# Ledger of designs, part 19: VHH binders against Intracellular ribonuclease LX (RNALX)

Target 1, 213 residues: Intracellular ribonuclease LX (RNALX), of Solanum lycopersicum (Tomato) (Lycopersicon esculentum) (p80196)
Amino acid sequence: SQDFDFFYFVQQWPASYCDTRRSCCYPTTGKPDEDFSIHGLWPNYKDGKWPQNCDRESSLDESEFSDLISTMEKNWPSLACPSSDGLKFWSHEWLKHGTCSALNQHAYFQTALDFKTKSNLLQNLNNAGIKPRNGDYYGVESIKKAIEKGVGHTPFIECNVDSQGNHQLYQVYLCVDSSASKFIDCPIFPHGGKCGSKIEFPSFSTNDDHDEF
Short names: E, the ipSAE of ESMFold2; O, the ipSAE of OpenDDE; V2, 0.75 times the mean of E and O plus 0.25 times the DockQ between their complexes.

## First folded at step 12 (VHH; framework vhh_7zox_3)

Design x6 (from t9 with T105R; at its last look DockQ between E and O 0.81; V2 from the best seeds 0.77)
Fold by ESMFold2, look of step 12:
Structure x6 (fold): chain B 213 residues (1-213), chain A 122 residues (1-122)
Amino acid sequence: as target 1 above (213 residues)
Amino acid sequence: DVQLVESGGGLVQPGGSLRLSCVASGFTFSSYAMGWVRQAPGKGLEWVSYISSGGSTGYADSVKGRFAISRDNAKNTLYLQMNRLKPEDTAVYYCAKEYYGSWYRPDAFDIAGQGTQVTVSS
């Protein structure tokens, strides 16, 4: 594995993934809970560059993390079409990012699951009165402050756009130290994917659509 | 399978220009954001530029004003016009495709090709 400086830990809001022109498909295990889900744990350099695919022959081996699969189905679902069991998504995240992490497969997935629990994003937003609701807009700075209050570190908020072109809360980035032990202040924030000053936080129930286009 | 084939690299003098091309197949090209990333020897990947399916563009600060990304959906081809090249632009350049809703985050796009070498040297 190559040296790196920190991780981005990236979580996704399922309703915002599904409320786009591309639409989505629920996993074969059914509609995910209305909660943030893991996208990935991504090694990065503090100069804004990143490693990837650090061992192209290290294929995902389900026997290495079989005890985690049920938890990953719940907390790390794929919403890509067609509906799937998530193994392709986890394989992609492992091959591209996990092979650069200096963690074995079990540790890589377990670590991301642990950080989702520690971040407690939905509850931290709820504590500030920020709840998923279609048609309501929240200040992006209020969202950042609510998460910072609970986690102790300022997040990066990535937006996408719904089918009507409105910006919505899509992904939350937190930073983790290179030993994968704790949240840290981000040495650098990602470029792109930035929000306007007010954004939607859509309810997943009204985005109950997974047809292809 | 997704295939991305980069071309147009070469050896140029500082201040010179090159035009990179990327021919895509195995997916509906017009439906996805595309981008360029690069890697200098011994360095990590660095994003260069992206272009959305609708034609909106973005650039890294280090290339802004010198590089221009474009796409031709009829030819399934992505382009990068590189002007006023500098020695620090020396790298392998890769075409990258949007993955899993990363429309405006080219550092989250996927590489599939071998890249094309650009060398800027006196």
Scores: ipSAE 0.754, ipTM 0.905, lowest interface PAE 0.9, mean pLDDT 90
Fold by OpenDDE, look of step 12:
Structure x6 (fold): chain B 213 residues (1-213), chain A 122 residues (1-122)
Amino acid sequence: as target 1 above (213 residues)
Amino acid sequence: DVQLVESGGGLVQPGGSLRLSCVASGFTFSSYAMGWVRQAPGKGLEWVSYISSGGSTGYADSVKGRFAISRDNAKNTLYLQMNRLKPEDTAVYYCAKEYYGSWYRPDAFDIAGQGTQVTVSS
């Protein structure tokens, strides 16, 4: 049985993604909003293992979620190069993770979108006085607490590193129950991406030199 | 197209050693973090190790001190030296390429090959 225990719901901070030595390409639909975007909704086991590619024959079918595409372009963009409209990214997420979710394509993507809305990460951070600004650093624990206060569950914060060696808020992990109905306490947190005590919450203000199209 | 071809697996006794290799093609190998994941029978995928493009490494607790990941960018080859192997290390091992800018996440790697079977048994 490929039954999983919970979902990781992962959101990324686009400015941090782009503020690395790696390539960053804005979607063909335009520069992403200065807001968290969805990376994925990933089935996982309690022991830290995960299923993937549960049905390699289940190709992405845009007709199944056409009503969500415009919303996905805004909330689930790809920043990978070359620039894209997100379909390749969504196909990857579906084939790798979605096929293991027991959800159809529409429900899978809709669920992720709903949980992004429910989590309201940026607002939760702002409520705590944590705002994206280049050069400003925040305590990682403060970030966790701010999100916890809003979502009701402790997040996992993953950091990446900018060209100067500074840790940045890169991704936020939340956990969702296997029925995809509610946030839960994470049974286990992922390995890697450990943050320092203080991390930067950068803005796009200095990232305009990246490829836009 | 990304191609990853694993080799070096086999049957070994507990305490033995194996060296896995992965030859990569279809992308600029030196620009990507690489890793190893494994899957035991009837279980999910497990992260084993990663190496960044810059050479930084990480290991799962279960293999730390026993396994060593390395890369030869000139040969587009990833390695995993496995020492002091245990029955619990029995799995299909997959070479993995970093996907979507995540250097440190175990499930942020893509597997493309068929893997190589490692069996540790007395």
Scores: ipSAE 0.757, ipTM 0.886, lowest interface PAE 0.5, mean pLDDT 91
ESMFold2 (binder alone), look of step 12: mean pLDDT 84; pTM 0.854

## First folded at step 13 (VHH; framework vhh_7zox_3)

Design k1 (from x4 with Y103T; at its last look DockQ between E and O 0.80; V2 from the best seeds 0.79)
Fold by ESMFold2, look of step 13:
Structure k1 (fold): chain B 213 residues (1-213), chain A 122 residues (1-122)
Amino acid sequence: as target 1 above (213 residues)
Amino acid sequence: DVQLVESGGGLVQPGGSLRLSCVASGFTFSSYAMGWVRQAPGKGLEWVSYISSGGSTGYADSVKGRFAISRDNAKNTLYLQMNRLKPEDTAVYYCAKEYYGSTWTPDAFDIAGQGTQVTVSS
């Protein structure tokens, strides 16, 4: 069925994507801003299952969202290798998730851009004294509370592990109602990707003593 | 072109066993995490299991202790051993390739094959 219960709205921290053993490739526009970027807007069921690829014939059409491309390059970059202009990443997100959203392409991408602005994640963390800095650790509950204060809803925090074995802030999940109009409390959270009680919030610092490989 | 070809499904009675296979091509199989996702008729997709490139495994709660994932990097093949099957395991099973890490979320893995039908009926 095309019908679904809510969206996960997911943003990622570029430094945490790039400092793992796999590393990353910057977009053709260069090194990403030190800010959260959009990963995706994903229809989901409240029982933990999800739909995908709901219209395999609805290929990405740039003309449908051409006015958004510059904003998406800034706010929705791909960090996958090889370096790219983002069209492959956006096509993947549209075909897999956007076709299940009941939104047209322009509305789908515009909605995600609007929710990134509304979430204001980096500023909400900064207001609580939580700033990207290599070697500093923050309580996961403090991160959740800072975001909840600004957004009004508790996020799910996904961690990954850098090449040195440190757990770090990687992705932030917020939930959006099925009409794509507002944040809601998440009906369920993802399983896995759990953080310890304290985690890094890394920076693209040139003083990082990161191990080579 | 990423290609994933699932096989090994069939009709079994409750309590039975099946072993699913997935032959992969079009990418360096040993470099990616792989997983199994399933879809019951009229239902959404759900995670079943994953195996990292280094061999670490994870399972959905509903299948822990009954299913075992494995990989043979020399043959570019992923396996799922399914034991003590239940009617609730009836679904099309899909092999999935890592897209963005090894998380249990919809975007962690991509499906590329037609899947293999598993039917558990009494």
Scores: ipSAE 0.699, ipTM 0.882, lowest interface PAE 1.0, mean pLDDT 89
Fold by OpenDDE, look of step 13:
Structure k1 (fold): chain B 213 residues (1-213), chain A 122 residues (1-122)
Amino acid sequence: as target 1 above (213 residues)
Amino acid sequence: DVQLVESGGGLVQPGGSLRLSCVASGFTFSSYAMGWVRQAPGKGLEWVSYISSGGSTGYADSVKGRFAISRDNAKNTLYLQMNRLKPEDTAVYYCAKEYYGSTWTPDAFDIAGQGTQVTVSS
């Protein structure tokens, strides 16, 4: 197999996740903050392909990153059902993606947390006057520009569609170099979840209705 | 536990056809989007096709017009009809179950089976 070329660093907007027809369950640790949360840090090839499960024997070991768990609960929660404390989600991300990163477990999770802080997505959007609010719509290009201004690199915006047919800001993709040291321009963007010209930036605090299964 | 068992692979000549099957168990099959991913020798994984729980389908550009995904919920089975096969279609094909996120992303689906080998060669 060949070495990977870069990371996708993916952050999700919880309100948009929960405003789809899919199930949504708050973590057992509590309702997520009105902020972006980490979905994952994924090794990827420049041709759009990806490696996964590079070491099936490398099970998640909480003792290796115990100092990060509290921070991960806040910044890397799972909204999947049934409700969880995040360990199952983190195990999935590690086994599927982290084992291909050439990082140990601590470094893998720490790296993702650091890049969340560095990207500061919500603040970058707010600086441009883009704030989460139900019923407010923003130009997808405006959102991209706001993030680019803050991060220094063009993001990919992935949208979901709510039950009413509205496009919502769902995930933000940034790219990180293979050494996990800095943001870079994405060699390739993902092919899913393209946005319309105007998209909603919903507020999680005002959307308390969610489907639990 | 989720189980996905692929079958139907084999050796075919260019221009030939194969039909892959995937039998699912351990979950409510009809409630989940399913898909196919493939991995060529020495290459990474890539999406081939997906089908939503409602029956909406998508295809990679490289297989559009040649491949057809379908599902039989009564049999918990996913299918991939592959026509006009090309050498570049040579890969291990995996059945994939919806996991987390949108389609066409590395984390959207999980593979659980051993896959089935498809070899297209003269």
Scores: ipSAE 0.868, ipTM 0.937, lowest interface PAE 0.4, mean pLDDT 93
ESMFold2 (binder alone), look of step 13: mean pLDDT 82; pTM 0.836

Design k2 (from x4 with I111F; at its last look DockQ between E and O 0.78; V2 from the best seeds 0.80)
Fold by ESMFold2, look of step 13:
Structure k2 (fold): chain B 213 residues (1-213), chain A 122 residues (1-122)
Amino acid sequence: as target 1 above (213 residues)
Amino acid sequence: DVQLVESGGGLVQPGGSLRLSCVASGFTFSSYAMGWVRQAPGKGLEWVSYISSGGSTGYADSVKGRFAISRDNAKNTLYLQMNRLKPEDTAVYYCAKEYYGSYWTPDAFDFAGQGTQVTVSS
């Protein structure tokens, strides 16, 4: 604990969270923007194991990061049910992962926000002609190359399965050095199977034929 | 609140077997994927196995072929049958409930119990 090797920095695609056989709920602040959202910033060991809950008494204190809240509502929403203002989600990420980061609460959240901006995922994909569009499929290798061109490091792409059984772009993993200063090549990719060769990149739209109910 | 109560650990010789149990309450058990994570002395956590709500299973490479996960939704109980145990399997084993993401990642599961100690030693 506290001697971790790197961070996974993980962003998720809201449309893919909601377009499954599971339900989703918009935050109390409303429908999220059509952009990647932060899932978390997770200390990890290079052997694939991880620390967690390194200080169970370090409860989330809103006064420590109050200047970031509006930005976090936009960039770090929860789509879990029931609808919430995000504080429970941020508390979970702080208690489980942030307490192991050697950063204080403000630095932890600010760092994740800064890496989302630096990664510029949606624009990097758009520059390669890869846009959210229901019914279209993209090569997973093309997605990786588009992100690598913009970020300088190969991402790990996680897929989930929509309500009709099709694989879709769900989460993007990048790695950050243990001082939280820069992206690095991942010392180890997450365990698990990779996506198939072609995957959907769904639009976060009101089209009900893709929504789970 | 979620409650997960692990049992079935113990001291066993290499090559032996144990069956872990986990009784769950405070949520609709049948609606969630469940998993086992473990922590060896002085080491980080690692994912061991999952079982989806629909019964699909997955295993870490280090345990594949030796461990079998199962669930009994009528009893709100998760199981892990552990065969051909090795000293490397020595750890506290935690029963865990689905949270976010793919079942093999650090954020996929949360545990809430004290865990159950498995010690494999000759």
Scores: ipSAE 0.731, ipTM 0.898, lowest interface PAE 0.8, mean pLDDT 89
Fold by OpenDDE, look of step 13:
Structure k2 (fold): chain B 213 residues (1-213), chain A 122 residues (1-122)
Amino acid sequence: as target 1 above (213 residues)
Amino acid sequence: DVQLVESGGGLVQPGGSLRLSCVASGFTFSSYAMGWVRQAPGKGLEWVSYISSGGSTGYADSVKGRFAISRDNAKNTLYLQMNRLKPEDTAVYYCAKEYYGSYWTPDAFDFAGQGTQVTVSS
């Protein structure tokens, strides 16, 4: 039996993504908002392993979630190069992860969008006085607490490293139960991307020269 | 089309060694991070190792100090030297190409090959 135990719900901070050695391309739909965007909703096992590609014949069908596309363009953009409208990225997420979720395409994408709204990460951080600003550093524990206060569950904070060696808030992991109904405490956290004690919460304002269009 | 062809698997005794190879085609190999993932019988996939385009490497805790990832860009080939093999290393090993996100995550790599079977047993 390959029944999964929970979902990782992963949100990324676009400014941090673009402030790495990796190439960054804005979507063809426009520059992403200075807000968290969805990376993925990933079925996972409690031992840290994961299923993938559970139905290789289940190709992405835009007609199944056409009503969500505009919202997905805003909230689930790809920053990969070359620039895209998100369909290739969504196809990847669906085929690799969504097919293992026991959800149909509409429900899979809708679920992710709903949990983004429910988590309200940026607002939760702002409520704690944590705002995106280049050169400002925040305690990683403060960030965790701020999110926990809002979501009710402890997040995992993944950091990347900029060219100067500074740790940046890159991604936030939350866990969702296997029924895709509610946030839960994560049975296991990722083993990589651990943050230092203080991390930067960067803004797009100084990262434009590193972006590809 | 992206092609990844794994080889080098086999049956070895505990404590033994194997060297896996992966020949890549259909893309500019030197421009992408590559990795290895594995799947044991009846288990999910797990990340094993990665090597960036710049040569930076990472390893899962379970293989750290025993496995070594390397690449030959001139030959479009990825390698995994596996030493001091354990029964728990038994799995199908897949060569994987970078896609999106951090290299240790479920979303980091894509693989399309059949993998190569590694069996560690006395």
Scores: ipSAE 0.895, ipTM 0.950, lowest interface PAE 0.4, mean pLDDT 94
ESMFold2 (binder alone), look of step 13: mean pLDDT 83; pTM 0.853

Design k3 (from x4 with G58Y; at its last look DockQ between E and O 0.73; V2 from the best seeds 0.76)
Fold by ESMFold2, look of step 13:
Structure k3 (fold): chain B 213 residues (1-213), chain A 122 residues (1-122)
Amino acid sequence: as target 1 above (213 residues)
Amino acid sequence: DVQLVESGGGLVQPGGSLRLSCVASGFTFSSYAMGWVRQAPGKGLEWVSYISSGGSTYYADSVKGRFAISRDNAKNTLYLQMNRLKPEDTAVYYCAKEYYGSYWTPDAFDIAGQGTQVTVSS
């Protein structure tokens, strides 16, 4: 189905991906910046259902978005193992979600990159005194308000659990209108990904770079 | 590569039962969360249930108390026991494997099979 009501625009915090008990692998380009990265731009219906794989024959074609690749490596990295250049991740997001978006490949990826810039999540949090720092906890409502102040719309905050059992900021959901032109209030929020009232906002650990003398 | 083969669907009267099976291959089944999604004619996909690699189970409100998800890691098989079936349960049911996303969202799990049709009709 090509008709849908809105997009979820989803960004993830790399440190929270990597500090769980599961394996994490840096991209072949190296350790990501300490910033939110794009997970995806997902067509959805207001009733909580979704379309997917709307054109199974529309394979990812690098020539269609070659000018975006370096920017996508920085802003849309995969942390899955084994380390890769991201093409498999982008192919999955395109085939599953992008083919349902009514955008061509270049427009799909460019739009997600533009919304990451427009959301300005890390700076909006910093403006409210919310900074990545291991061992510090922030109110979930304070995180939501900081993002809402900058973006104009209330986000959904998804948490995961680090290897020590602490709940932490993992993914941020914002909603985009079906023409992919602007942020909107979310018609419906996702289920799951429970947060407590206070959560960690972790920094990347320097011990990920295990070197000997 | 990853294969998920669903079976066990059919035509059932309201109030009846069915058990769906999904045979998995091409990955270490016991290491991944697994789930069921469904799609009614002309509608989008929706989550039905999932089971973690550790065996914790979760259900959509519309099926809670009527459906039971389970897994047999020795047989690489996922099951969905469906009791007290209603016309609203009519759909193609797909087995899904954990991917990258959050539970109950489109990217949490991927489907790979053709699904199995469940029709609940008088």
Scores: ipSAE 0.678, ipTM 0.878, lowest interface PAE 1.1, mean pLDDT 89
Fold by OpenDDE, look of step 13:
Structure k3 (fold): chain B 213 residues (1-213), chain A 122 residues (1-122)
Amino acid sequence: as target 1 above (213 residues)
Amino acid sequence: DVQLVESGGGLVQPGGSLRLSCVASGFTFSSYAMGWVRQAPGKGLEWVSYISSGGSTYYADSVKGRFAISRDNAKNTLYLQMNRLKPEDTAVYYCAKEYYGSYWTPDAFDIAGQGTQVTVSS
């Protein structure tokens, strides 16, 4: 294997995640905030390939990052069913991706949290007049520009499709250098999930009536 | 526990064909999207193809028009028909179960099996 080239830092919009035909479950710790949450910090190669499971013996150890757990519950929740407190999700992210990062568990999770704060996606969008609201659509380029203005680098916007066939803002990809020190321009963007010209930025207000258990 | 057992790999000449199979157990197979990922020697993993629970199929550009993914829910089996194989298709092929997020991302699928070796060489 070869050393990885950069990180994808991926944040998800919970309302969009839940507004699909896929079931979503709120964490046992409570309903997520109407804010972006961390999906993952993933080592990646410039050619679009990725390493995974680089140390299968490195099990998640809560004692290594106990000081971060409260913050992670708020900022890195799992919406997968069944409902969980996030530990299984974090274990998966660590074993699959974190073990390839050359970071220890604390540094891996801390890094992701720090970059969430630094990116400040929701605020950057709000500064451009882009706010979550059901039925409102925004230009995908406007969304990209708003984030770029705040972060200093061009994001990749991934869209999902709701039951009506509308594209929704689902995930935002930013790239971080291999040293996990700063945002960089992405050497490559994901291959799928491309958005239409206008996409919805939904709110949780209507999600309670859909696939939640 | 989730189990995925791949088979059907082998050595073929360029232009040849192989059909991979994956037998799944430990979960409701029909309820999950399934996919194939591969890893060439000394390279990272890459997405090859996936099929949704509803039967929608998707392919990486590198295999589009040559590979065909299918599933038999009654047999809990995933298939990958590979035609017009090229040397660059040489890799260990893994059957993968849907986990979290979009199907084309590193986090979309979990690998549980040992994979099956596909070697394309003259």
Scores: ipSAE 0.868, ipTM 0.938, lowest interface PAE 0.4, mean pLDDT 93
ESMFold2 (binder alone), look of step 13: mean pLDDT 83; pTM 0.851

Design k4 (from x4 with G35S; at its last look DockQ between E and O 0.70; V2 from the best seeds 0.00; counts 0 for: pae E 2.2 > 2)
Fold by ESMFold2, look of step 13:
Structure k4 (fold): chain B 213 residues (1-213), chain A 122 residues (1-122)
Amino acid sequence: as target 1 above (213 residues)
Amino acid sequence: DVQLVESGGGLVQPGGSLRLSCVASGFTFSSYAMSWVRQAPGKGLEWVSYISSGGSTGYADSVKGRFAISRDNAKNTLYLQMNRLKPEDTAVYYCAKEYYGSYWTPDAFDIAGQGTQVTVSS
């Protein structure tokens, strides 16, 4: 069946994607905005299991969401190599996750774009004095509280490891109800990959950090 | 094309052991994190374990202390040693390859094989 209990709505921080040992390539539209970008909108069960690939014959059809493409290029870029227009990434997300969502392609992509706007992650962090800057560390609990204040629900924070072995803010998980109408408290959080108590929030841009201690 | 071929499943009594294998081809196996996921009849996919390219491991709570993941990069093979099996472990087990650097997000791993059936019953 196609039933599920909630979505994870997952956004990633582009600088943290690129500050690892993995290859990183900017989209053909250029360097991404210094903002969170969408990874995906993922149906899940409340017991921690998930469905995927619910209609293997439902190929991505660009004509179904053509009005969204420019917005998706800004808000849902692929950082995979080689540089591309994002269609491969969106096709993967649609085939694996979107086909299980009970939404058509336009609604699926529009819904994720709307939730990115509603989450307002970068502004919520900025309101708490949490800004991207190389060499700065922030308390993971402060990051969670800043997002919770703006969104009304506690996020899950996923870290990855930079080239120097330090934990950095990588992905933020929020939960959405199964009708894709609103944020909800997560029935469960993902397992694995905990952050340390303080983590980096890196920038793409060079900053003059020599005056900060 | 990425190919993952699972084997080693079978019928076993509760408390028994099995060792699953997954032979990989079509990519540089040693460079990627790998995972085991499983699916019981009529249920969703459930993450079981991962192993990073560097050998770091993680386990679902339901299998901690009973299962052990390992890899042999020279043979392009991923393993799952399953001990003290329970009826609740009955499922098709799939090998999965990391996608988009998502070690921590098991539902982001890609399945490419048909899986191997594990049945635990008396």
Scores: ipSAE 0.487, ipTM 0.797, lowest interface PAE 2.2, mean pLDDT 87
Fold by OpenDDE, look of step 13:
Structure k4 (fold): chain B 213 residues (1-213), chain A 122 residues (1-122)
Amino acid sequence: as target 1 above (213 residues)
Amino acid sequence: DVQLVESGGGLVQPGGSLRLSCVASGFTFSSYAMSWVRQAPGKGLEWVSYISSGGSTGYADSVKGRFAISRDNAKNTLYLQMNRLKPEDTAVYYCAKEYYGSYWTPDAFDIAGQGTQVTVSS
């Protein structure tokens, strides 16, 4: 098998996730913070292909990263239904992607947590006057610039579409080098999820009726 | 349990056509987005196409204008019409069910089937 070239480090905006046709279930640990959460750290090839399931026998072992679980519950929650404590989601991420990273379980999850902290997306947006607020729209380029100013590298912004046809800030892609040491310029961006010129940065405040518990 | 059974693959000459099918069971098919992904020998997985539960579609640049994804919810079946096939389309093709969104990303879909082999060669 060929070695991967870089990681996608993907963070999601929970309010946008929940404001779709898809069901949204808050974690059993509680309602997620109005902050970006980790979706995943994914090995990827520079041609846009990716490896997965590199070791199907490497099951998730909570004892390997027990010291990180509380932090992961806060920063890496699952919004999938049915509600869960995140273990199923983390197992999915590890088996599908982590096993291809050349990292052990602790290092894989720790790395993702560290890069979330380093990226500090919400603060970077706030510094540019971009705040989550229902009904407010921001230029997608402004969002990119705000993140770039903070992180030092250009992000990819993935948008979803709400029931009214509005584009929303859904996920932010950053790239990490294959050694999992630093952010880099992305060799390639995802194929889809392109945003309109203006996108909504929604808040949880008006989305409660769409959530499942 | 989610089951996906792919069929319709085969050997074709360049410029030829194939139609792949995927029969789904174990979940409410009409409620989920579906994708086709493929893997060539010794290469990584590649996203090919997606179709949302509402019928919206997307395609990788490499197949745009040549491939067409569709679905029949009454039959729980996903289709991929492949026209003007090229040698570089040679791969095992998998039907994939949406799990975590982002229809075109590595984490969006789970592969449950064995895939169907497509070989394009003169």
Scores: ipSAE 0.680, ipTM 0.854, lowest interface PAE 0.6, mean pLDDT 91
ESMFold2 (binder alone), look of step 13: mean pLDDT 82; pTM 0.831

